# Ledger of designs, part 1: VH-VL binders against q09220

No score or structure here was measured in a lab: all are predicted.

Target 1, 207 residues: q09220
Amino acid sequence: AVVTPSIENHKMENASVTISKVPISHRPRGFTAGSDSKKLAVQRFKLLISDFLSDAQLSKSIDVAAVGMHKGKSMDDILDDVYTRLRRTLSTKQISELAKAQKGLVEDLDEKSAKLVKARVKRMIVYSFDPAAEQIHKYATRPSMAFALIAETINERFVGSVKDLIRDVLTPKEYDIFRKHYHPHIFKLDNIGNNTEAVRTTTHETF
Structure headers, positions and changes below count from the first letter of each chain, unless a header shows other numbers; Kabat numbers aren't used for antibody chains.
F, E and O are the ipSAE of ESMFold2-Fast, ESMFold2 and OpenDDE, as the mean of both directions, binder to target and target to binder. V2 is 0.75 times the mean of E and O plus 0.25 times the DockQ between their complexes.
Where letters were taken out, [cut] stands.

## First folded at step 9 (VH-VL)

Design q6
Fold by ESMFold2, look of step 9:
Structure q6 (fold): chain C 207 residues (1-207), chain A 123 residues (1-123), chain B 106 residues (1-106)
Amino acid sequence: as target 1 above (207 residues)
Amino acid sequence: QVQLVQSGAEVKKPGASVKVSCKASGYTFTSYAMHWVRQAPGQGLEWMGIIYPSGGSTSNAQKFQGRVTMTRDTSTSTVYMELSSLRSEDTAVYYCARTPYEWFGELSYFDYWGQGTMVTVSS
Amino acid sequence: AIQLTQSPSSLSASVGDRVTITCRASQSISSWLVWYQQKPGKAPKLLIYKASSLESGVPSRFSGSGSGTDFTLTISSLQPEDFATYYCQQYNSYSTFGPGTKVDIK
């Protein structure tokens, strides 16, 4: 009950962004899903969200997400599937960088608080992407059409609204500490210039 | 027009190896995963494994771990499946099969199949 | 570890008959099931994907239904070219094939 006023205030701040529905009927006829659309999704992800992962890692992650969305899996399950498969390909350097970020979060907060911060970040990602995943399930007749819809969803306005939600669900201290250890390499949190940042769930970052 | 054309029938003795080829045409070879599925005479279909042609990564069914090797040649758009230490129960028709989707090989079904390659293991 | 069964294992039917083949999964696979047709000496051919979606070029006498664990393939009016073996396959978690149902001339 106590969180209700903050949710409504956040919704008012993002009134100019359409999150509830991704209309696939607006896409230009003749747009071919697959290679071009997936490359666009990778490029947008790296620009707006994170360049921590390689092109190959992102491409595979988008494949897993697209199949899950097409099948109507929950975003929680989709993110778990993505991370489970992604961990098979992380480099020693990437693993070290994730461990360093988690250690810093725990040192500046504590183990319990660090887990809660990451859980809240994941919840905001799920909240933000669920409507798009629902539309992909409803309207994408092939998994390959999901690539185009994923690329369309990853835009500056939408990603900016997710970043605003993350800031709103953390205290200023929690946000500053999360940002200190994850931004910008693991998770882009600023909307400055052409470096717009976005979000992965906290739970998967601890793997 | 998507086509998967496999190499010809093979007759092998127990303990030998066989290498079956599958040449793909009519689509972007490196964008689609390829599977291998076999069928013993009078029996059902059995999944053997998958190869991702762009990087050459593979995943094999546990039953075939240590005996199957899958490779590809991107310059000829060809995948290969090599089965070693052949036994009489390996007598089967071996099919290559493509997924209908880019990069969905682990979580998909097969829209195009090769014509099959009969491998007979006989003493 | 998802196992599929098919019923019947074989059947005999005449041209014009309505034929129904069932596939049962050991756990829910939602709608992630396909049907293949295989004629002797030929590779399998995709008929139905996502339980009920007809593949391009497949005659409309073929239809699929079901969700969860129980699925059916129906041929509304059997034709001479439909005498074949039919396999279900799940793709909810990797690939598992059913054992097949042989449809023969009565």
Scores: ipSAE 0.000, ipTM 0.467, lowest interface PAE 13.7, mean pLDDT 80
Fold by OpenDDE, look of step 11:
Structure q6 (fold): chain C 207 residues (1-207), chain A 123 residues (1-123), chain B 106 residues (1-106)
Amino acid sequence: as target 1 above (207 residues)
Amino acid sequence: QVQLVQSGAEVKKPGASVKVSCKASGYTFTSYAMHWVRQAPGQGLEWMGIIYPSGGSTSNAQKFQGRVTMTRDTSTSTVYMELSSLRSEDTAVYYCARTPYEWFGELSYFDYWGQGTMVTVSS
Amino acid sequence: AIQLTQSPSSLSASVGDRVTITCRASQSISSWLVWYQQKPGKAPKLLIYKASSLESGVPSRFSGSGSGTDFTLTISSLQPEDFATYYCQQYNSYSTFGPGTKVDIK
């Protein structure tokens, strides 16, 4: 059992994280994005997200994200767009799973605390992708190039950093509770067999 | 590259107001909270308040309540800090500083700083 | 309000020296402490966050430790560019700074 070191944190509402810990080192230099870039991006997301979402759903979500980034939308807006699109295609089972996870989180933390936890997690995701989004906006000449950059962004180091950030903004108890309800059915948060997790875009109600 | 560029030095009389600007670039302006911190000559650092550029909401240190107003212009990615009823004790370098934690910056630290604006209050 | 103290207020050291600066909080701040370096006429520069996490681009000779009320910044081997004032700052409850520690050349 991978024992995640529990760091006692108090009043986690004021927790802060530095983006600089997750640097985006890739600069598009004449990047020819191939058709495989999107596939790669989908695969990279599967490191973080379980089979909760289909490949098709992931692919379309990445489309929305890539276009949003290319257009210079905020990551919050992008996530909202992704959610808006995704919610229209979610199956009853998927909705049920999300509801179950959310309900469990609320039961263990109460409504207010659960909301705060979700918000912090979302912020970490937004925060982590923000540099990449900005880079894509600045340098990507087309959405296809965005796919490549997204795929490249989601590497082991990046995923590890995101995981650490999420852990850092939650108390050990909150993190455990969050993991309890969201792992592994929705998010892959444990380092079981692999110390790296993929980064997933999450919206308000997805968490 | 993240840059915070502040307006130039100011000299004010007691009782006057000063407005300092901080132009942000190199990042999504509305995604990160901005803080104001001041430093009197030869003294330590003092937190003044926070503004969230996205919604424009602010929170000020109690010491400055009623005297400080923080605003932002999203079109120019600029944050403003206005301090009124200036006193000699307000003589300081004023810094804008970004929080690295999106939307949770009220109780945060600072990863990027402006170059500072010297405000001198003298009779 | 949480108060921070630093020790020493100033110190003189030589290049290559190990330097240790302490920051104490009036109450527990968990790990919500950062360290800044400030040179004359310049803005503070972030060194360490969450008590022990090194900011990107900061040399590895800098390290932070501690939790609760007692924290330490260590420079393992002081370099010429390290002569500056160092501040701790807590962000457990609002933001407050320590008084600073000036590191001068011996």
Scores: ipSAE 0.000, ipTM 0.514, lowest interface PAE 13.3, mean pLDDT 83

